# Ledger of designs, part 11: VH-VL binders against o94451r108to261

Target 1, 154 residues: o94451r108to261
Amino acid sequence: YSRPFAPVVHSRIRFRKSPFYDILEQFNAPFVVPACVGTRNTISFSFHVTPPALSKLLNDPKQYRVYLFSTPSETIGFGNCLMEFPTPQMELRINNQVAHANYRRLKGKPGTTNPADITDLVSKYAGPPGNNVVIYYMNSTKSYSVVVCFVKVY
Key: E = the ipSAE of ESMFold2; O = the ipSAE of OpenDDE; V2 = 0.75 times the mean of E and O plus 0.25 times the DockQ between their complexes.

## First folded at step 4 (VH-VL)

Design a21 (framework fv_trastuzumab; at its last look DockQ between E and O 0.03; V2 from the best seeds 0.00; counts 0 for: pae E 14.1 > 2, placed apart)
Fold by ESMFold2, look of step 5:
Structure a21 (fold): chain C 154 residues (1-154), chain A 117 residues (1-117), chain B 107 residues (1-107)
Amino acid sequence: as target 1 above (154 residues)
Amino acid sequence: EVQLVESGGGLVQPGGSLRLSCAASGFTFSDYYIHWVRQAPGKGLEWVAYISSSGSYTRYADSVKGRFTISADTSKNTAYLQMNSLRAEDTAVYYCARWDYDAFDIWGQGTLVTVSS
Amino acid sequence: DIQMTQSPSSLSASVGDRVTITCRASQDISNYVAWYQQKPGKAPKLLIYDASNLETGVPSRFSGSRSGTDFTLTISSLQPEDFATYYCQQYDNLPYTFGQGTKVEIK
């Protein structure tokens, strides 16, 4: 008889600090993008922008943004997660509009992948139905956890 | 031939000021982060400050905060460290180093700052 | 601040010896460790990044590893040009901090 260690399910992801932005609020519980090799997969989830965050987005849009972050699911329990997308072969849509971001990292240079700035695609309405995220992808050899965050940029 | 070259070191009295320069060649300065790291004689390495690739963000070690200011002139591919209110413990070789987000991959040869009466 | 406790502070070795140097972080820092070599009067030179990745142009006799908060630099067969001081560095959080150094000397 042994007790297998149950993984701690983390409701928040701690990303490595950046000089370019501060993460102020995470809008969703980490959503898992499963590994997928040799075929295509699609996932979707939703999030809501809180009324306080929406007010700041509307009043100071140069400094307050909405970023989508991703990191390997296996690392979220260790802290100081690095920004990494599941695969360069992916498409991100927010409310059915294509988000344009660089999904590649430089080899051997962790943290060269920026989160996706999706601010201009996010509904400016705090209530239902919220915002829909769709990820089309293929050839991700790892599972990834995705969150949408409210950030202050510098 | 990727290089960083420091200059501006020298002898200065306590309470004095000095400005160091870090000139980049062989790469575009604005594509990388520049840090200053110092080494007191016979001692180890101490991180001092950095400036982001955009020039918009700076951070400082507590030992120098409020006394040192890092800046950049992107048109000259040069970073600067303005050092005010210098103290004896600031005596060190000052290196500038390129940060590529996973290491200091390029270092200058250093410039000596000596603070004494 | 994250402390990097490096050991030993010095060691004596002969050409051909296997050398190991250890750094312990005061908290979990994932794999965010680099190793540098410094010779007298010279700037540090990057050897290892992300705990275990060799920098381009570094000989394969150098290797790095991680076990929890313990990080190890290994030189599998010491060469005459490897007599130097070695530093670990964490980059998990600012301020970035270095170990106190390990001087590898001729026995």
Scores: ipSAE 0.007, ipTM 0.506, lowest interface PAE 14.1, mean pLDDT 85
Fold by OpenDDE, look of step 5:
Structure a21 (fold): chain C 154 residues (1-154), chain A 117 residues (1-117), chain B 107 residues (1-107)
Amino acid sequence: as target 1 above (154 residues)
Amino acid sequence: EVQLVESGGGLVQPGGSLRLSCAASGFTFSDYYIHWVRQAPGKGLEWVAYISSSGSYTRYADSVKGRFTISADTSKNTAYLQMNSLRAEDTAVYYCARWDYDAFDIWGQGTLVTVSS
Amino acid sequence: DIQMTQSPSSLSASVGDRVTITCRASQDISNYVAWYQQKPGKAPKLLIYDASNLETGVPSRFSGSRSGTDFTLTISSLQPEDFATYYCQQYDNLPYTFGQGTKVEIK
C-alpha cells in the first residue's frame, strides 16, 4: 500500500522568457486559485514590495513595473510556464481598486496572454497596509498559481 | 529630532542569546523599513536584516538566517533583533538604520555585541 | 550576491587635497549606490545616494559619479573633519552589500 502522490509546492514559478520584460523578483509564494465550476469564488492574498524593488519603482518608474502572473498549477513544476489566467471574465482588485487587463489569450495561441500590469495600483510605500490582491472568478476548471513579480520592461 | 537608539548589547557566550532593541523617535515608524547592519571590530559593514514597520515582512542575510529574528512593535516605535545560537563571528557593533526609499539616511549609535567564551 | 570592490583600502592625504575613492560593482547595478562616512566610534553617515545625489546637509565638496560599474566618491578639497573611513554600498539587490572601506588618514 502506497501513499497517494502529493504535489510538490514550489516557492518560485519559472515563466517562459518574454522579449518585452525580464522578471527580476517574485514578491509572494505562489497563491493557489482553486478550480471553481458553476459558482463564484473569491481569493485574497497579500504581498509587499522589497526595498530594492521599491527604490527602482520610485527612481525609474518607466523602466520597472509590477506584474501579476498566473499559470496552471499543474505546470509550475516543469518550468517555462505559460501565462494563463483562471478565466478571461475574472475581476482583479489591487488594494480595492479594479485592475484593468486583458486576461484572454489569442485564439489557438497558448502563451499569448500578457501579465496584468498592476504597477499603478501597488502601494509605493514601505508602511502598512501593504498590498492586497483579490480575485473574483467563476467557471475555472483548473487550479492556477498566481504570483506578483517585479519586472524590468523593454 | 529624527533618531534611532539601539540597546541590549553585551557579552554573551557562544550558543547564547541576546535581544537588541532599536527605538525610533522624531518620525513615523510605520512609514519606513528598519534594517540592522553590523560591523565587526576593525572591519566593514554587513547588512543583517530588514523589517517592514508593520512587522509583516522580513528578510535576513544568509549568515544569520535561522538564528536571528527581526521584529517590531509599532506601538512603541521599536524594532528588535532576537539573536539566538550566537557565534564568535557575530561579534560586532549592531546598528539599526532607517531606509528612506534608497539609502540609509538615519543610523543609531550602535550597540556592541561580544560573543566570547 | 553583488560585490562592491572598493579601492584603495587606505590613503594618506593633506588638507586641501583632492581625494577619490572608487568602488566597482560585480555586475550592472545602475545608479543604486550610496556612500557613507564613518568616524571612529560613530555610526556611518550618508553622503551620497543614487550614485551622484548629495544628501541634504552634506558639504558640496563631496560628489559622486558613475561610469558603468565604477562608482567614485570625490572630495574636492579635503578638510580636517573629512579624515574618516568611507564606504560604498549597493542597494540594487538584496543582500545589500558594502565596499571594504577606505580609510582617509592625515599625511
Scores: ipSAE 0.761, ipTM 0.905, lowest interface PAE 0.7, mean pLDDT 93
Fold by ESMFold2-Fast, scan of step 4:
Parts: C-alpha cells; sequence; structure tokens
Structure a21 (fold): chain C 154 residues (1-154), chain A 117 residues (1-117), chain B 107 residues (1-107)
C-alpha cells in the first residue's frame, strides 16, 4: 500500500483536432475556473516551460508557440473538447502583462474560438522561469478548465 | 569559475537509501535547469531527472519515478537527489549537469553509487 | 522514447586520421542533437549543440552535420587528446536519450 505516495496523474484534456496546430505537451494539470454569477472573481496558477520546449521556442520561434486553452469542466473526460473561454469579459495576464485574444464565442458556431497565444509573454531568462497566470472574470454560468500547452503551428 | 560538485555516493544494500548533493558555484543557480545523468560501469549515459530554477517543477525517467526525488535549496546553491528503494541496476556514477538552452554545458565530476549486498 | 542508434561502437585510428561517427534518430528530431566527449574517469564535455554548432573553446577540427534523421560528428585530423568515447544526445523530447557511445582507440 502506497498511502504516503500520491501518484501524480497528469490529467490531459483532449481537444478537438485543429488543422492549424498540434498540441505537443500540456504544461499544467487542468486548473478550474469556477462559475461566478453576480460577482467578480480572480484565479491564479503557475506553469513552467520544459527544457525541450524552451530550446524550440528559442531556435524555431515561428514553428512553436505557447497557447492557453479553455473548455467547460463538465466535458474534460470525454475528449473532442471545444475551445471556449468562460466569458468574453475576461482579462488574462501572464507575468503581469495583458494577453490579447478573442474571448468571444460565436452563438451557434461552437469550436471557432482560437486559444490565446501567450508565447511573447513567456519570461526571457537565460534559464527556465516559472510563469504566472492570472484570470480576472465575472458572469460565468458554468465552470471551465484551463491548460497551458506547447504547440507546433502550421 | 563555473562548477558543479557532487557528493554523497557510496556503497548501499538493495532496498536502501542515499541522498546525493550537487553544489553549484560561479553562476546564478536559479537561472538554470539542473539535471542528473547516470552511467553504469562500462556503459553509456542515461538521463535521470531535472529540476527547474524555481525548485518546484521536476521530471523523472520512468526507471526511477516513485523512488527518486529531486529537490533544491537555492540559499545553498545546491540540488539534491534522494534515492529510495535502491536496486542493483541503479549502480552508476551519478553526474549533475546544467542545461543551457541547447546542451549540458557544465558537468560535475560524478559520484559513484554502488548497490550491492 | 526517441532512440539514438550510434555507430560504430568502437573504432581504431591513428593520429592525423579523419574520423566519422554517426547517430540515427528513430524519428524526426530537427536539429536537436548535442555531441559529448568523455575521457576515462572524467565527466562528459560538450562539443557540438544544435546539430552543427561548435561549443566555445572546442577545436575547429570537430564538426557536426545533419541529413534527415542521420547526424554525424567528424574529427578532421585526429590528435592524441581525442582518444575518448563520444556520445550523441537528442533533446527534441523528454526523456532525453543518448547514443550508446563510440570508443575511439589508438591503432
Amino acid sequence: as target 1 above (154 residues)
Amino acid sequence: EVQLVESGGGLVQPGGSLRLSCAASGFTFSDYYIHWVRQAPGKGLEWVAYISSSGSYTRYADSVKGRFTISADTSKNTAYLQMNSLRAEDTAVYYCARWDYDAFDIWGQGTLVTVSS
Amino acid sequence: DIQMTQSPSSLSASVGDRVTITCRASQDISNYVAWYQQKPGKAPKLLIYDASNLETGVPSRFSGSRSGTDFTLTISSLQPEDFATYYCQQYDNLPYTFGQGTKVEIK
């Protein structure tokens, strides 16, 4: 019996395939953005860029990117998850810098929302910086799960 | 002078434990990934684990996962490899090495771990 | 895991000889290969990174090249201090993996 050892199970969210990118690695376990009606909420978490991902970002910056994905929490176990942010009235900050992305979902056109490209906001140390993610939001009717992924773009 | 110096190796029985240390000097320790790479006597190199500059992010080779724990004390510029439930196949010289974007550019001298009854 | 198959396992050469060592990756790893030299009883020393970039302080007789998934380390004119074991390493993905090594011995 391994009571003192809690196995770290990497929860992988399986997003619907895109012709524009491949997800190569998920840097964090899904982080829950809880439902929030009638009030403002803030969540924060950290991730690190792995050594091979950092080598690629520095040597092949046009082919490799860091994207932030979001999907409704109730769907994460089923695969083919759709890219959808908690609310169009959110603000995403990476290392205290605002990330600009389209957080709007199109009514009746699920899966047309792009993940947030945060590549240029990733810290530029000689070594591997930890990166802070902050999401400010309000009026989310359901919970969402967010992950930061290393992607290859086409 | 940029250096990594390992210590803590020795003879241990199967099922035993050892803690290796990797002391860094001459550079900002927290700016780099620190890895452990081992080499069994007369054999090739095998990657074991790394720790990020913040000390909170780690990855392990499947052969050691659940038995080895890598950690760091930034105030002492030292990384550690705690090795539990040691097996004969863990017998090796253990190197700590600094990862600089595209390579292991600085290596320690190595410390020998022998797991034998 | 990405496998790095290194050849030959050993070779015998004389001072002044041209030596070529090859590594084949089991999949496309772009240029993410480093080469190391290891002398008996010593830690490995970096020679080449990003397939073909020479590390500072490494003699110009060492060079690296890539063709698809094949990577070569060349020593254009072997010197007495070059008798050692050489390893390739991929860093395209974790776990990082090394070739099995090539021992360069005096003829």
Scores: ipSAE 0.655, ipTM 0.870, lowest interface PAE 1.5, mean pLDDT 88
ESMFold2 (binder alone), look of step 5: mean pLDDT 93; pTM 0.949

Design a22 (framework fv_trastuzumab)
Fold by ESMFold2-Fast, scan of step 4:
Structure a22 (fold): chain C 154 residues (1-154), chain A 117 residues (1-117), chain B 107 residues (1-107)
Amino acid sequence: as target 1 above (154 residues)
Amino acid sequence: EVQLVESGGGLVQPGGSLRLSCAASGFTFSDYYIHWVRQAPGKGLEWVAYISSSGSYTYYADSVKGRFTISADTSKNTAYLQMNSLRAEDTAVYYCARWDYDAFDIWGQGTLVTVSS
Amino acid sequence: DIQMTQSPSSLSASVGDRVTITCRASQDISNYLNWYQQKPGKAPKLLIYDASNLETGVPSRFSGSRSGTDFTLTISSLQPEDFATYYCQQYDNLPYTFGQGTKVEIK
């Protein structure tokens, strides 16, 4: 049951259920990666790892991870959103370090892409500046929404 | 020695405002989540809010959301709790506490806030 | 919110007695629970973190244990300086929540 007047920190994106992980917390409001055809663009935002999530990352690092998710912006108001990056022509940096993930779609099957595991790039430092996300990209025909989530893996 | 010292408490009328200060010494407060926890006279502990950096990373209990604002002054190694639209139910000793990854390991002495008509 | 319920709300025991205080979580919080001691007029002091780990400088007569959603703080042999109120606190999720407290009177 949802408690009336409970705090709503961020609009949550409901991704398609995975047998490999559960999304426990979304650290940021969906951040729009605008469509960008024929030119290069850069977006940036920040997030922090909440105290409970930080405790779990430090005390049980085999079970908890931080993943970056992306989905077409047109679908974020509905459940069962598909994991899909804006373009394979992108570079993701967390705290100025390159995140190595597969941004390419599996041919012919949208939504089969895994989120980017950024756990090792996330600051386990509770204080400033927190965590900075920078996405450099080229050629995205539609807008995408990006969120950073705390997940429990199985 | 690691220490937190609160100040700014006092008697205030309902609807009034107070700003509490939490001065850190012996460590850099911005390296830790700093929390406020309150305790009404003769009652238990109630978590209020935390801050991780200069207002960018904060969280509030439902009972104070929209009325209280937590902030920090890094140059003074001090966190603040701005309390607006105070109610009788906000009467409590207010503690600031340091969160060290899995526990509140350092607490201030507390500062009493009394909201009375 | 996660509700923490302590039992008993108060107790009186003799010096040397074994005392147990229970804290029940409204849902599974794994081991993400701490115990604090608060003496009259003073700030709380950390006793046990992560359900069963004794904080540095805390006497060995204090111990913590977990069984499902039930957590127990045990004082194996009460001393006069143990007169205090004891609080459990969960940190599995925000908002952080405390039990209502157990007041221990030693006689």
Scores: ipSAE 0.329, ipTM 0.771, lowest interface PAE 3.9, mean pLDDT 87

Design a23 (framework fv_trastuzumab)
Fold by ESMFold2-Fast, scan of step 4:
Structure a23 (fold): chain C 154 residues (1-154), chain A 117 residues (1-117), chain B 107 residues (1-107)
Amino acid sequence: as target 1 above (154 residues)
Amino acid sequence: EVQLVESGGGLVQPGGSLRLSCAASGFTFSDYYIHWVRQAPGKGLEWVAYISSSGGYTYYADSVKGRFTISADTSKNTAYLQMNSLRAEDTAVYYCARWDYDAFDIWGQGTLVTVSS
Amino acid sequence: DIQMTQSPSSLSASVGDRVTITCRASQDISNYVAWYQQKPGKAPKLLIYDASNLETGVPSRFSGSRSGTDFTLTISSLQPEDFATYYCQQYDNLPYTFGQGTKVEIK
């Protein structure tokens, strides 16, 4: 007599293809990072790594990675979304550990920023609360959508 | 020691329902995916379903999808398999097993479910 | 679904014999294979994970290997307590799938 659990279904963001990786699975529904001008803001969400993805990460960490992607929210309904973070003035924490990544794009070349590689910060356990994501940021003139994806790297 | 103990099996008529329990002890229940694997009499192993202990992620074999529901109560260190609309082909020993990234490292003793008139 | 085709379905061997059981995946699954031993009336027991890694407490006569999509479990010198059915399992993708099992009879 237990209440049934519904299966988790996520809307996928279609990012521009990269020669360096393939996106195999998206672990969360797009999470909105709202515009924030003149003040600091914080958002938080969680995601869970599926058992097959966990197995691959632990046995083949040079071939499989967990990347955090960001793109302007206004474009997520279309394909070929650009990888772009809300602001270079941000801090990303996974399970209370700082993720070190380059949040700046090359000047004049949108979409040249790499996603944040958070593989080494992901929990080895699938249990609660899963993996906690916290983004601290300032001075974003538009909203962004963030997803965590399982990728195969080349 | 680390163990999983199943209960709730029994004889049920076709179309009936049963709820199986998987009680965990000796480890942090919430750190693991818990799976159900069944074995029909004289046959091989068949994977049925899993749940993350957060209850956020579940997956079901096509043969049981829509009829079986997996759940977990972390306060009781127990996973459940609610089996509805049971069919003769669901007759099997049902094992609860812990997934440790690379394998099912801990298995329960199994509980027999017989679906028969 | 990924199919795991296990062979042979059964074999009879003498104590001291080298026994080989093979499992073939229907597609590339890298090293994502575990092997289990099941004795009559008991739950399965993990022997090998990640294709070739021996589980703690499992006798060294058991070993696993991979060649492409073919996976092999070897028992180098069969003992009376090795009477059992052996199963391979892939965990490359959901749903997880098992081979149909190999029954090892000791005479």
Scores: ipSAE 0.021, ipTM 0.653, lowest interface PAE 7.5, mean pLDDT 86

Design a24 (framework fv_trastuzumab)
Fold by ESMFold2-Fast, scan of step 4:
Structure a24 (fold): chain C 154 residues (1-154), chain A 117 residues (1-117), chain B 107 residues (1-107)
Amino acid sequence: as target 1 above (154 residues)
Amino acid sequence: EVQLVESGGGLVQPGGSLRLSCAASGFTFSDYYIHWVRQAPGKGLEWVAYISSSGSWTYYADSVKGRFTISADTSKNTAYLQMNSLRAEDTAVYYCARWDYDAFDIWGQGTLVTVSS
Amino acid sequence: DIQMTQSPSSLSASVGDRVTITCRASQDISNYVAWYQQKPGKAPKLLIYDASNLETGVPSRFSGSRSGTDFTLTISSLQPEDFATYYCQQYDNLPYTFGQGTKVEIK
């Protein structure tokens, strides 16, 4: 991947391939969820769904979704990143609505966690102010990076 | 212009030490993971080590672990590879390379390290 | 470690020939393969990333493909500037590993 004579302002995260979806577009620069032990923490950021992605969501909502992904921050530059949330003790809100997702992996099966499907909580309007993401959490032993992606599902 | 320039190579005796430098220009060093890749004379490419964009994470090939240390000075836009307890099999051209998403997109010219008595 | 086995180690070809280089991973690495070209005395140059994506500025005669754990670099019509050594690289897991290289020589 070659760029013009300019520094990268963000990293793209490359997740382990899934037979259930393809990642088509990443809407935000990776947002760090810092480690937090013995106390509660809150992080917040915004993202915009691009007009082409919104068109696909509206025209074929069974085929296209918006997913929130998470992976340990230390691995984000290397590819084959595991989909893993910072802690099962978290709450995700999109535009002030709770996202109901499973933040826990199956015991003994690393990499079996699914990204959070936030499609139904996302604004169907491409303009400002965009979409607000808030994560409330506690007891994360390491930092994680979070991205919102446009995906095609199978 | 985006480029990486290595320096610090030379002749050293077995058991000796060298420090290689990798100077970045045309981009901010701390926005990218920087790797070292070496190539012994007439041989193929071998990955050696990396340092993350934050400088907080490093990883080393087993062949150099415990002997080599990678570091970065953000104020100088430069990465370093400190090589201790050098062996004849460390003789190689050492390349500094920038990792951008899916590949090494920018490589330095290489600096030759020769470990010989 | 993931091993990348490249074949052939060398080949002789003429300008205009179709050249195929294969790289086999010791385990499933999805599409996480890049291909590089290296000319004598020069640093490697990126050709292909994510198994099949052509780097900007690289001629369209270069292409990459995947079948299971087998990865192929194809040069559809060899040009004089294409005589070089080619390397595959996996980036599915650390440590990153390269194939041993394929030298493409003039016949």
Scores: ipSAE 0.006, ipTM 0.518, lowest interface PAE 14.6, mean pLDDT 84

Design a25 (framework fv_trastuzumab)
Fold by ESMFold2-Fast, scan of step 4:
Structure a25 (fold): chain C 154 residues (1-154), chain A 117 residues (1-117), chain B 107 residues (1-107)
Amino acid sequence: as target 1 above (154 residues)
Amino acid sequence: EVQLVESGGGLVQPGGSLRLSCAASGFTFSDYWIHWVRQAPGKGLEWVAYISSSGSYTYYADSVKGRFTISADTSKNTAYLQMNSLRAEDTAVYYCARWDYDAFDIWGQGTLVTVSS
Amino acid sequence: DIQMTQSPSSLSASVGDRVTITCRASQDISNYVAWYQQKPGKAPKLLIYDASNLETGVPSRFSGSRSGTDFTLTISSLQPEDFATYYCQQYDNLPYTFGQGTKVEIK
């Protein structure tokens, strides 16, 4: 009886195309941020920047960036996913440094939220443990899936 | 176009029950958390309860917990507040309001509930 | 519960005056404050969200600011239509709580 071997490439979330960037690579399998109401919750995961991506970041950091994306978990199978953070009541830390990003959607304008630019917070050096992501949050209406991607900006 | 309309308020005796309705139009209410906020005559705003967009999560102010139940019918685009064991202190205008990330951006007109002997 | 305390409870001002209303949170709530305007017999209307962001369609004379746990709503030049009661609201934690309100009366 034949069983498929584990895929080498992560399951890719297909986000709505942006005129401002192209997603070149996804560094992690989608990580679920569970719905959380009436209390604070924390999730943590790790990712590694691939050697080819790291080379591009070191040689041209203004053209290549590392962005953290989020989208409702219920939609990740359908493609054309909207960039939307779980809640404006969140704090993102990369390698124990606060990422300063706008986690708030413009009211009534879904998909207007930019992904978090974490490029300056990711490790540019070889060695363990890679890059640690911690999200502190509360009051998330539903589950979200988070991925870290390598992008080319325009 | 986007609006919330409350109904079901009225006069009721202490210990009685009322069910309030909040009908949404111009948007899909199941995309938003719906809250109830009340205001006693001449007083300030008091948050009462919410129901999440999925309907799976509810939360109640301690003053109403165990007596009030919030629910929603997505097929009717309507949220409900079932109020049991009413007290004189529950006398208020009850607003339903839509929560959009950082604020209550759409409010209904309110429905008056008077609990009096 | 997080307590929101507004100051003053009421004020009288003339058209053209600069009006400031303060709201103090009992603990650190970051920027998670919204401000609402309520006219007699009407539902509240959103003015400011996330402490300092002006809601679409709200006149630019309204502004919000934060200093620690103190939040301020400012009306730079009071107009006749600004006669109303103003409420702050925190949304850092449940239950959501409102300030007790500040009534702005036109002299």
Scores: ipSAE 0.007, ipTM 0.532, lowest interface PAE 12.4, mean pLDDT 85

